# Designs tried in a protein design chat: VHH binders against Uncharacterized protein YNL108C. Part 2

Target 1, 262 residues: Uncharacterized protein YNL108C, of Saccharomyces cerevisiae (p53929)
Amino acid sequence: AIENIYIARHGYRSNWLPKGPYPPPPTGIDNDVPLSEHGVEQAHELANYISKLDVKPEMIFSSPFYRCLETSKPTVEALKIPLYVDRGVGEWYKPDRPIIPEPATHEVMSKFFPSMISPDWEPSIIPSNKGETEEDIFERCHKFWPVFIDRVERKFPNVKTIMIVTHAATKSALGMNLLKFSSAKEPIDNKGTFIRNGSCAIDKFELVKGENESIPFEEREWKLTMNGNTSFLTNGEEMNWTFMNAFEAGSDADIKARRAAE

## First folded at step 6 (VHH; framework vhh_7pa5_2)

Design t11 (from t01 with S31R)
Fold by ESMFold2-Fast, scan of step 6:
Structure t11 (fold): chain B 262 residues (1-262), chain A 122 residues (1-122)
Amino acid sequence: as target 1 above (262 residues)
Amino acid sequence: QVQLVESGGGMVQPGGSLRLSCAASGFTFSRYWMSWVRRAPGKGPEWVSYISGSGGSTYYADSVKGRFTISRDNAKNTLYLQMNSLKPEDTALYYCAKGYYRWSGSEYFDYWGQGTQVTVSS
């Protein structure tokens, strides 16, 4: 059974720099934004941090978006572990967005990340192509977990530790569902603490119930032992986002609002 | 203005050792990843090693793992490459570079030094 789950947010996006011009997406797909040079540096720092952990991930499941694959690559190289793409941990887009980006195909992703993306993994759930409300993304992650964990444990019965590389909203929704909260807007304690989602921030969830493989996912209990850790990054926490923010994570509106507040 | 000045190259016999240095100026050295890149005669540039701003993270090309050690002294704004068990195939012009390999494809180094020649021969 899976005993440890790491969940990390992608690194600093190229469109988050204070002033453009910004590079076009390498895939040509709207919002399939690559990391900035700073983001690539963060991805290397994340890989170094993970390589020094006592409990290391044995495989990575990444969002299909370029930034998440780019964030994953240094860890794949450092640990020599397989990476699979699961659309179920993809980006959150609101329904009022004029067009909901369709992520790159396996063929296109493999062109940009040759020999990195393992075949033979079907998405555990596919996000709506009409966008998602806050309730929709939370429900997507709720449905994702039992399908995903069952498939991982059936295909890789000896694997105990995995890592998911995803986006701020998805990371929060995944974590809050794993902790059995009913919404992404709840604090995790009585002090108003939320899951932290800085660029390249990493969470760790540990199984409380132990290794009983007969326990259905709904009965498993998890504890959060690392909350959006960025202590290993040269610049620390950057671009934290929660569902209390007014705009979707990393959008032009989000960036403009942050700059106005500075 | 960014300046990177390499030194410490020379001629050495197979199995020998050399230590390269790179003096950096014109930027806040401790905030940037630094790399060593080499270019052998008739070949394109090959990334050798990179080191984080703090010195806490180091990475090496498979061809040099176990033989080369990258380090830095942030108080002196200096990058080092300790090269042990040198082989004829290590013969190259060695460049200090500000930045790192961009893993999604092309290398990205926003500045390179002038290089220092290393020749390994009997």
Scores: ipSAE 0.005, ipTM 0.172, lowest interface PAE 12.9, mean pLDDT 85

Design t12 (from t01 with S31K S57Y)
Fold by ESMFold2-Fast, scan of step 6:
Structure t12 (fold): chain B 262 residues (1-262), chain A 122 residues (1-122)
Amino acid sequence: as target 1 above (262 residues)
Amino acid sequence: QVQLVESGGGMVQPGGSLRLSCAASGFTFSKYWMSWVRRAPGKGPEWVSYISGSGGYTYYADSVKGRFTISRDNAKNTLYLQMNSLKPEDTALYYCAKGYYRWSGSEYFDYWGQGTQVTVSS
């Protein structure tokens, strides 16, 4: 049974730099932005950190968006582990967004990340092509978990540690569902602590030792033992996002609002 | 043949207490998470609390945290909800559910009971 789940947010995006112009997305897909050079450096720092952990991921499941694949690449290379793409951990887009981006196909992703993306993995869940409310993405992540873990445990019965590379909103929704909260807007403790979602921040969830590990996944208990850890990054936590923010994580509107608040 | 039967509802004044019970049958009770869910008049359902099969782990909605306590007796196949410091806002039909319930259209439980009415008024 899976005993450890790491969940990491992608690195610093190219459109987060103070001044443009910004390069167009390599795939040509709206909002499929690559990492900045700074983000690539964060991805290498994340890989170095993971390579020194006692408990290392045995495989990665990445969002299909370019930034998540780019963030995963140094870790794949350092650990020589397989990477699968699961659309179920893809980006959150609100329903009122003019265009809901469709992620790149396996063919297109493989063109940009040759020999990195393993075939033979079907999406555990496909996000709505009409966008999602806050409730919708929370529900997507809740439905994702039992389908996803069942498929992982059936296909890889000896694997105990996995890593998911995703986006700020999805990372929060996945984690809050693992901890059995009813929304992504709740603190995780009575001190007002929230899941931290800086660029290249990594969470660790550990299975609470139980008597019956054969119970269904949704009935298993998890504890959060790393909360958005960025201690290994040269510049520490950057671009933290929560569902209390008015705008989509890392969007142009989000960046403009952050700069206005300076 | 899963059956859930709630009891213990009634009328109380603000600040009062009630203890709800849910008698379960037709499944191995100790193997399943159990939930309390409520529905106020004219509103959708609201998750209140859930408890692990062993009883070792409990979770509460922010609106009831510190006032309500969920517990279970696996030898008697019974789920409980101790409700203290009741408020008019707690007025609702309270349901026992096998598994756990999450709002926004998806159900993560197999069965609901018939419910027990709780009314908090002066």
Scores: ipSAE 0.000, ipTM 0.116, lowest interface PAE 19.0, mean pLDDT 85

Design t15 (from t01 with S31Y)
Fold by ESMFold2-Fast, scan of step 6:
Structure t15 (fold): chain B 262 residues (1-262), chain A 122 residues (1-122)
Amino acid sequence: as target 1 above (262 residues)
Amino acid sequence: QVQLVESGGGMVQPGGSLRLSCAASGFTFSYYWMSWVRRAPGKGPEWVSYISGSGGSTYYADSVKGRFTISRDNAKNTLYLQMNSLKPEDTALYYCAKGYYRWSGSEYFDYWGQGTQVTVSS
């Protein structure tokens, strides 16, 4: 059975820099933006941090968006572990968005990340092509876990530690579902603590109960032992996002609002 | 299109120093992380050091920390590796590798130079 799950947010986006011009998405897909040079530096810092952990991931499951693949690459290279793409951990887009982007195909992603992306993984769940409410993304992550864990354990029965590379809203929804909360807007403790979602922030969840893989996912118990850890980054926590924000995580509107508040 | 040309290798005694250079062309040098990787006789490639595009972040393998310094001159499109307190186990062919998108791609796509030989012996 899976005993450790790392969940990390992608690095600093190119469109988060104060001034353009911003590079167009390498894939040409709406909102499929690459990391800034600073985000690439964060991805390398994350890889270096992970390479020194006592318990290292044995494989990565990444969102299909370019920024998440780009964030994953230094860790793939440092640890020499396989990477699979699962659309189920993809980005959150609100229903009122004019275009809900369809992520790049495996063929297109493999052209940009040659020899990195393993071909033999079907998505555990596919996000709605009409966008998602806050309730919808929470429910997507609720449905994701039992399907995903069962498939990982059947295909890789000897694997105990995995890493998911995803987006701020998805990271929160995944973590809150794993901890058996009913909403991504709840604190995780009686002290008002929320999951932290800085760029390249990493969570760690450890299995407390359910190490026998015959135990249904609903009966397993997990504990959060790292909450959005950014202590290894030169600039620490940047671009933290929660469901209390008015805008999609990392969107142009979100960035504009943050800068206006400064 | 991408070209990386290493130089500065040679023979030194234990405790000696060498400075390696890598002249880069065919891409926007300052945009990419750059790496030094070495291969000892009969062994696979071993990563030595990374440097960010701006030069603001540097990382080293534990085997070389405190002895080697990676740096870059973006105006000259040149990567450097200053090697001090050299040991016999540092004997290897040293390769310059383009930073991010095709670092591992060099194993299949030939984006590495021929390397520069460093031999540490008495």
Scores: ipSAE 0.000, ipTM 0.148, lowest interface PAE 16.1, mean pLDDT 85

Design t16 (from t01 with T28R)
Fold by ESMFold2-Fast, scan of step 6:
Structure t16 (fold): chain B 262 residues (1-262), chain A 122 residues (1-122)
Amino acid sequence: as target 1 above (262 residues)
Amino acid sequence: QVQLVESGGGMVQPGGSLRLSCAASGFRFSSYWMSWVRRAPGKGPEWVSYISGSGGSTYYADSVKGRFTISRDNAKNTLYLQMNSLKPEDTALYYCAKGYYRWSGSEYFDYWGQGTQVTVSS
């Protein structure tokens, strides 16, 4: 049974740098942008932090987008753990977006990340190719959890700790569903605290109830013990995002709005 | 599966203009960054320009900046390169490429078309 779930956001994107030109996506796929050099450094700091934790992930489930695979790589190398791609933790794209990017195939991803990506995992859920409303992505993550956890526990019955590497909106939706909230726009406490989603920020969710193999996933209770932790990063929290914003996380419009607000 | 067909090349005098076209098929054109890459006789490939899937972002090699304009028509699955103020140094076979020429110098040859010849000579 799974007792610990880490959920991390990818590192600082190349297109978030204040001035271009920015490198095009390695896969050629629109919005499949790589990390900046700074983002790669954040990914190494994340791996170093994770390698020093008492409870370490035993496997990683990553979004198929290049930035998430790139963020995962230092941790895969440091811990020597398997990585699987699950499209169900992929990026959020609004329905009115001109292009809804189709992520790279397993063959293409394996060319850029040789020997890193395990081929023996089917997506738990596939995001709509027509985009998603805020309600749609929250519902995708709601449906993701029971399918995903059942498959993980059946295939890897001795695994207790996993890590998911994903995107800001997806990280919030996944976490708020684990905590059994009805919306990603609710605070998690009576003090107005929200899940923090800085670049390379990591959440930790711990099973509250004692281990019981008879309890369905839907009946389990989880506790958030790390909220978007960035204390291990040299520059701390950067590029925090919430569903209170009008923009897709890390989009050009999001970056432009942040620059204007400086 | 993937097919890229270039056209619009020819012979022009220095200072002239040409417009290259690339007809794409076999993939979801609007989802991919597209590039123009050229190869002069006896030289390796040189990246010229790339454009985002939406057309909202464009980038140019310093040698062509201010003279060339990349554009696309996603409804027609067609990529364009408008070349103005052509110089003898622009003489090359011009290729349409799916994705981009990697900044590390790697090439994606499997996704290049046959090319269209541009000759700038007085």
Scores: ipSAE 0.005, ipTM 0.443, lowest interface PAE 9.9, mean pLDDT 87

Design u12 (from s1 with G99D Y107T)
Fold by ESMFold2-Fast, scan of step 6:
Structure u12 (fold): chain B 262 residues (1-262), chain A 122 residues (1-122)
Amino acid sequence: as target 1 above (262 residues)
Amino acid sequence: QVQLVESGGGMVQPGGSLRLSCAASGFTFSSYWMSWVRRAPGKGPEWVSYISGSGGSTYYADSVKGRFTISRDNAKNTLYLQMNSLKPEDTALYYCAKDYYRWSGSTYFDYWGQGTQVTVSS
């Protein structure tokens, strides 16, 4: 059975820098933006941090978006572990967005990340191509977990520790569902703490009850032992996002609002 | 100010060996994936080999796997390609290429210099 789940947000995006011009998405896909050089440095700091942990991930499941694959790469290289893409942990897009981007195919991703992406994994769930409300993404992550964990445990029965590399909203929705909350807008404790989603922030969830795989996933209990940890980053926490924000995480509107507040 | 200067090419008989070098300047060499790309007369460019910034990850085209070894010396800002068991089909102009993105194996390259010619002939 899976005993440890790490969930990390991608690094600092190229379009988050205060001044352009910005490089176009390598794939040509709308919103499939790469990391900035700063974001790549954060990804290396994350890999270095993970390489020193007592309990290391044995495989990575990444969002298909370029920034998440780029964030995962230093850890794949440092630990020499397989990486699979699961569209179920992809980005959140609101229904009123003019175009909901379709992520790159396995062939296109493999062109940009040669020999990194294992081809033997099917999506656990596919996000709506019409966008998602806040309730929709929470429900997507609710449905994702039992399908995903069952498939991981059937295919890799000896694996105990995995890592998911994803986006701010998805990271919050995944974590809040794993902790059995009813929405992503609740605090995780009686002290008003929320899941932290800085760029390259990493959560750790540990299994408390249900070590035997005969116990259905929905009856297992998890404890959050790292909440959006950024202590290993030179610049600490950057670009934290929660569902209390008015804008999609990392959108042009979000970045413009943050810059105006400076 | 990015400069890539290739050297080490020449004429060699089938089954022979050559070591190519690429001297890099004008960027933080250790932060970039590097490739060797070749172009045979009358053909398009063919990617040969790819190495991560740290040198920890290496990848090869099927046509050269087991015969060629890519390596780098980050202290000297130099990329290498050790070519063994050379075949007439390896005859090409060999280019050193820098990936556009830092730390990323995007295979979106910048090219500098004129390459170094490798000719495998009896």
Scores: ipSAE 0.000, ipTM 0.134, lowest interface PAE 17.3, mean pLDDT 86

Design u13 (from s1 with Y100L Y107E)
Fold by ESMFold2-Fast, scan of step 6:
Order: C-alpha cells, then sequence, then structure tokens
Structure u13 (fold): chain B 262 residues (1-262), chain A 122 residues (1-122)
C-alpha cells in the first residue's frame, strides 16, 4: 500500500514577473505558461532537497500543464524515477472564464519533454471543460483519490512513496480531501493553520497505520507531516495562494490584485 | 482532425503589401495560440509571429517587427497576417500553425497546412 504522498506546487511562473513581455506558452495552449528562470531555479532546489530525504518518491504523477512538467524534470533527472501524467491533478479554472484550456496531449508533451513522460497511464478523472466552482474542484479531488490510489496500487504493488506535482488550488483540494475535511477553506487544526501553497512548496502526507493494513482508501487515515515546505528555497515562500483569494491561482487578475495590495 | 488552410499569397513588388488568411477546423480555435511560420526554398522553417487565443498578446520575429501584424477572428476560426513593406527576403511558403513545439526554437510544429506562396520581386 502507499504509505507516503508528497504533493508539490509548480515553480514561479513566467507571467508572475513584474515586467513583460512574457514568453508565450511553448505548446501554444492558452494559460499553458512556462516557468520563469527563477521558477526553474526553484525546481532545481526542490530536486536537490528531495534527493537528500530519507524517504524519496519512487514515481511522480504530474499535471499535464507545462509548468508542472518543467517543475518535475530536475527531480526525475536526479532520482531517475518514472513520471506519469494524470489530468485529474490539473489546474482549476472558474466557470466564468472565457476560455477553459484543454491541456496538451501525450504526444505534444513528449515532444517538449522527450523520454520523460511514461506511457500507459489514463487519467483518473478529467476536469470539466466548462470550468469548476470551488465546490466542483473539491469534489473532483474527492473522486480522484480512491480511483487513483487503487490504480497505483494495482499497477505498482511494491511502491510505497509517490509524488504529485500540481497547482495551488488542486494541491489544497487534494490535501484537504486526504485529511477528510469537507471543504478546502477549513483550517487543518484548531490554531487556524492552512495548507501552504508557495511556488515549489512541498507537502508530505503519511499513512497512519492501524490494526488492519488492508483497507480501502475511504477508511485510511493520513497525517500531514510537512506543510508547504519552502525552507530549502533560497527566497523561501513566494506566491502563497488560498481559496480565500478572489481569483484563480497565478492568473493575471490574481497577480494584479497582489501588486495592488502591496 | 485538425485542418489548417492558408490563402492570400501571391507575387508582389518590394514595398508592397499582402494579407494572408488561415481557416482552422477540428479544434477549439480560441483556446490556442496560433503562429505564422515561413520556409524559404532549401531552408528550415522560420517562426514569424505568434498570437494568444484571445488575441490580446502578440509576438514577432525581429526580421518582421514593425512590418507585419498578426490578428485573428475567433467567430470565423480565421487567423490573419498583414504584411507591409515586403522585402525580397520575405519570399517563402507561409504556413499557419497550431502551437509551438520547441521553446528554444521553432523548427517543429504539430499541425501545418499546405502553405501559401509569397514571392517578392520586381
Amino acid sequence: as target 1 above (262 residues)
Amino acid sequence: QVQLVESGGGMVQPGGSLRLSCAASGFTFSSYWMSWVRRAPGKGPEWVSYISGSGGSTYYADSVKGRFTISRDNAKNTLYLQMNSLKPEDTALYYCAKGLYRWSGSEYFDYWGQGTQVTVSS
């Protein structure tokens, strides 16, 4: 059974820099934004940090968006582990967004990341092409987990530790579902602590072992032992996002609002 | 199936103008950045211009900046390239393309049409 799950947010996006012009998406897909040079540096720092952990991921499951694949690349290279794409951990887009981007196909992603993306993995769930409310993305992640874990454990019965590379909203929704909360807007403790979602921040969830170790996903208990850790990054936590924000994580509107608040 | 059909090429004198069109089908046109790419005889493809899905962001190769204008009409699923102040060096087969495959270069694109020939000579 899976005993450890790392969940990381992608690195600093190119469109988060104060001054444009910003590089166009390499895939040509709307919002399929690459990392900035700073984000690439964060991805390398993340890989270096992971390479020094006692418990290392044995495989990565990445969002199909370029920034998440780019964030994963240094870790794939450092650890020599397989990477699979699962659309189920893709980006959150609101229903009122004019364009809901369809992510790149396996063929297109493989052209940008040759020999990195393993075949033979179908999405555990596909996000709505009409966008998602906050309740919709929370429900997507709720449905994702039992399908995803069952498939991982059936295909890779000896794997104990996995890593998911995703986006801020998805990272929060995945984590809060894993901890069995009813929404992504709740604190994780009675001290008002929330999941931290800085660029290249990494969570660690550990299975709490009980009497019965052969239990279905819905009955498993998980403990958050690392919350949005950015201690290994030269600049520390950047671009933290929560569902208390009015805008999509990392969108142009989100960035404009952050600059206005300064 | 993705289909891209270019038109509007022709022969023109140096300093002249042409407007190219690309009719797109088989995908959600407004969701994709679109490119114009050209290929001179015996040369590899050269990226010319790039436009965001909404049309709000445009980029140009240094060789065409200030002379060419890329635009799109999402209601008609059509991409345009307005070419002004044409030079003999602009002579090439012009293709519209969906997406950019290489970040450090533009030698590969996934979907290309048959192209439309632009010849600039006196």
Scores: ipSAE 0.000, ipTM 0.354, lowest interface PAE 11.8, mean pLDDT 87

Design v01 (from a20 with S59Y)
Fold by ESMFold2-Fast, scan of step 6:
Structure v01 (fold): chain B 262 residues (1-262), chain A 125 residues (1-125)
Amino acid sequence: as target 1 above (262 residues)
Amino acid sequence: QVQLVESGGGMVQPGGSLRLSCAASGFTFSSYWMSWVRRAPGKGPEWVSTISSGGSSTYYADSVKGRFTISRDNAKNTLYLQMNSLKPEDTALYYCAKVQPYYKSGTWYSHFDYWGQGTQVTVSS
């Protein structure tokens, strides 16, 4: 049974730099932006941190977006573990967005990340190509977990620790569903604490009850033992995002608002 | 399944104008950045221009800045290149490319894995 789940947000995006020119997406796909050089350094710091943990991930499941694959690469190389892509942990796009980007295919991703992406994994759930409301992404992550965990445990019965590399909104929705909350906008405790989503921030969830794979996901109990940890990053927490924000994480509107505030 | 069909080329005198079109099919055109690339006889491919999926961002090679304008009509799945003040040095086969060049370490890489058939532009007196 899976006993430990790490969930990390991708590193600092190239289009978050205050001034261009910004590199076009390597895949040509709208919003499939790469990391900045700073983001690549954060990814290396994350890999170094994970390499020193007592409980290390045995495999990675990444969003298909370039930034998440790029964030995962140093950890894959340091630990020599397999990486699978699961569209179910992909980016959140609102329904009113003019274009809902379809992520790169396995063939295209493999051209940019040769020998890194394992081919034998089907998406646990596919995000709507019409965009998602806040309720929709929370429901996507709610449906993701039982399908995903069942498939992981059936295909890899000896694996106990996994890592998911994803996006701010998806990271919050996944974590809040693991903790059995009904909304991503709730605090996780009585002190008003929320899941932290800085660039390259990492959560850890540990299984409390349900170590037997015959126990359905809905009956398992998880605890959050690491909340958006960025203590290992030279610059600490950057670009934290929550569902209380007005904008999609890293969108043009989000970037414009940050630049206007500086 | 992916098809790109260029048109609008021809012979024109120096200082003249041409408008190239690229009809795209077999993919969600509005979701992709698009580029124009040219190849002069006996030379390698040269990137000309790139436009973002929504049309709000455009990029041009230094050799064509101020003379060429890239645009797109997502409702018609069509990419355009308006070419003004044409020079003999602009003589080339012009290709529409679904994949775009990427920018890394201060340079553009012209790695395209899909090109159309091309349309010939000849600038001569």
Scores: ipSAE 0.000, ipTM 0.325, lowest interface PAE 12.4, mean pLDDT 86

Design v02 (from a20 with T50Y S59Y)
Fold by ESMFold2-Fast, scan of step 6:
Structure v02 (fold): chain B 262 residues (1-262), chain A 125 residues (1-125)
Amino acid sequence: as target 1 above (262 residues)
Amino acid sequence: QVQLVESGGGMVQPGGSLRLSCAASGFTFSSYWMSWVRRAPGKGPEWVSYISSGGSSTYYADSVKGRFTISRDNAKNTLYLQMNSLKPEDTALYYCAKVQPYYKSGTWYSHFDYWGQGTQVTVSS
């Protein structure tokens, strides 16, 4: 049974820098932007932090988007663990977006990340190519978990700790579903605490151990023991995002609004 | 088989305007960033403008900002460049390019995939 789940957001994006022109996406696909040099440094700091944890991930499941693969790379190299791509933890795009990006194929991703991406993993769920409402992304993550965990436990029965590398909205929706909330917009406690989603922030969820370790996933209980931890980053928390924001995480509109608020 | 066919060039006087078109085929046009690149005689290629796959983000070289506008029609698989207030320095062959980035030695580079002869723009009196 899986006992520990880490969920991390990708590092600082190249198009979040204050001045352009910004590099085109490495794959040529819209919104498939790479990390900035700062983001790459954050990814190395994340890998260093994970390498010092008592409970380390045994494998990584990454979003197919370039920034998530790039964020994962230092951890893959430091721990020498396999990485699989699952489209089910991909980015959130609203239905009113003119084009919903189709992520790069396994062949294209492997060209940019040679020897890093393990084959033989089918997506647990495929995000709608028509975009998603806030309710749709929450429901995608609700459906993702039982399919994903069943497949992980069947294929890797001795694995107890995994890490997911994803995006701000998806990270919140995944975590809130694990905690059995009905919406990503609910606080997790009576103090108004939300899941924190800074660049390279990492959550930890631990299984509440009962007598019956064969309990179906839908009946398992999880505890959030690390909430968007960025204490290991030189610059701390940056680019935090929640569903209370009016804009898609990391969109040009989001970045412009943040710069205007500074 | 990727094909990019440029048209709309010609001869104009300084201060004039031209609209370039690029007809794309052989790939899913709406999924890729596109660029305009120009080459003056005896010079290497110079980047002019980028446009995102959906058209929501546009970027321009400093030399053309405020004068040129890049746009696209994904239903027609066509890229456009509206050129206003043309200067003699704008004289060049203009190429439509599919953006093809590549990785080498820890750094990302942009490679432009040209398919065709380009379209000539000449600005002279």
Scores: ipSAE 0.000, ipTM 0.254, lowest interface PAE 15.4, mean pLDDT 85

Design v03 (from a20 with S57T)
Fold by ESMFold2-Fast, scan of step 6:
Structure v03 (fold): chain B 262 residues (1-262), chain A 125 residues (1-125)
Amino acid sequence: as target 1 above (262 residues)
Amino acid sequence: QVQLVESGGGMVQPGGSLRLSCAASGFTFSSYWMSWVRRAPGKGPEWVSTISSGGSTTSYADSVKGRFTISRDNAKNTLYLQMNSLKPEDTALYYCAKVQPYYKSGTWYSHFDYWGQGTQVTVSS
């Protein structure tokens, strides 16, 4: 049974730098932006941190977006673990966005990340091609978990620790569902603490021991033992995002609003 | 199957204006970044301008900044280049291009594919 789940946000995006022009996405696909050089450095710092953990991930499940695959690469190389793509942990796009980009195919992703992406993994859930409300992405992650964990445990019965590499909104929605909250906008404790989502921030969820190892996923209890940890990054927490923000995480509008607030 | 068809070129005097169009087909135009590239007689290709998929991000070569404006109409699958204050040095075949990555020496680069004959712009007195 799965006992430990790490969930990490991708590194600093190229379009988050203060001044353009910004490179076009390697795939040409809208919003499929690569990491900045700084983001690549964060990804290496994340891999170094993970390599020193007592409990290491045995496999990675990544969003299909270039930034998440790029963030995962140093960890895949350092630990020599398999990586699978699951569209179910893909990016959140609001319904009013002019276009909801379809992520790159396995063939295209494999050309950019040769020998990194394992085949034979079907998406646990496919995000709506018409966008998602805040309620929709929370429900997507609610439906994701039981399908995903069942498939992981059936295919890899001896695996106990996995890592998911995803996006800010998805990371919050996944974590809040795992902790059995009804909304991504609730605090996780009585002190008003929220899940932290800096670039390359990593959460850890640990299984609370049940009566036996055969209990269904829906009956399992999880505890959050790392909340958006960025202590290992040279520049610490950057680009934190929550559902209290008016704009999509890392969008042009989000970046403009952050700079105006400075 | 993927096709880009340029139009709108012509002959103008220095200081004149032209508006180039590029009709795209065979792919989901609104999902991709697009560029204009030109080739002057006897010279290699020169990048002119790039526009993001949604039109919010644009960039220009130093030689055309303040004079050219790139835009797009995703509903019509059309890319535009408004060219003002044209100079003899702007004389070239103009191509629209879908930004494509290519692999070389262990690194991925962005490069531009030409999909047609281009549209000729001639600036002379």
Scores: ipSAE 0.000, ipTM 0.326, lowest interface PAE 13.0, mean pLDDT 86

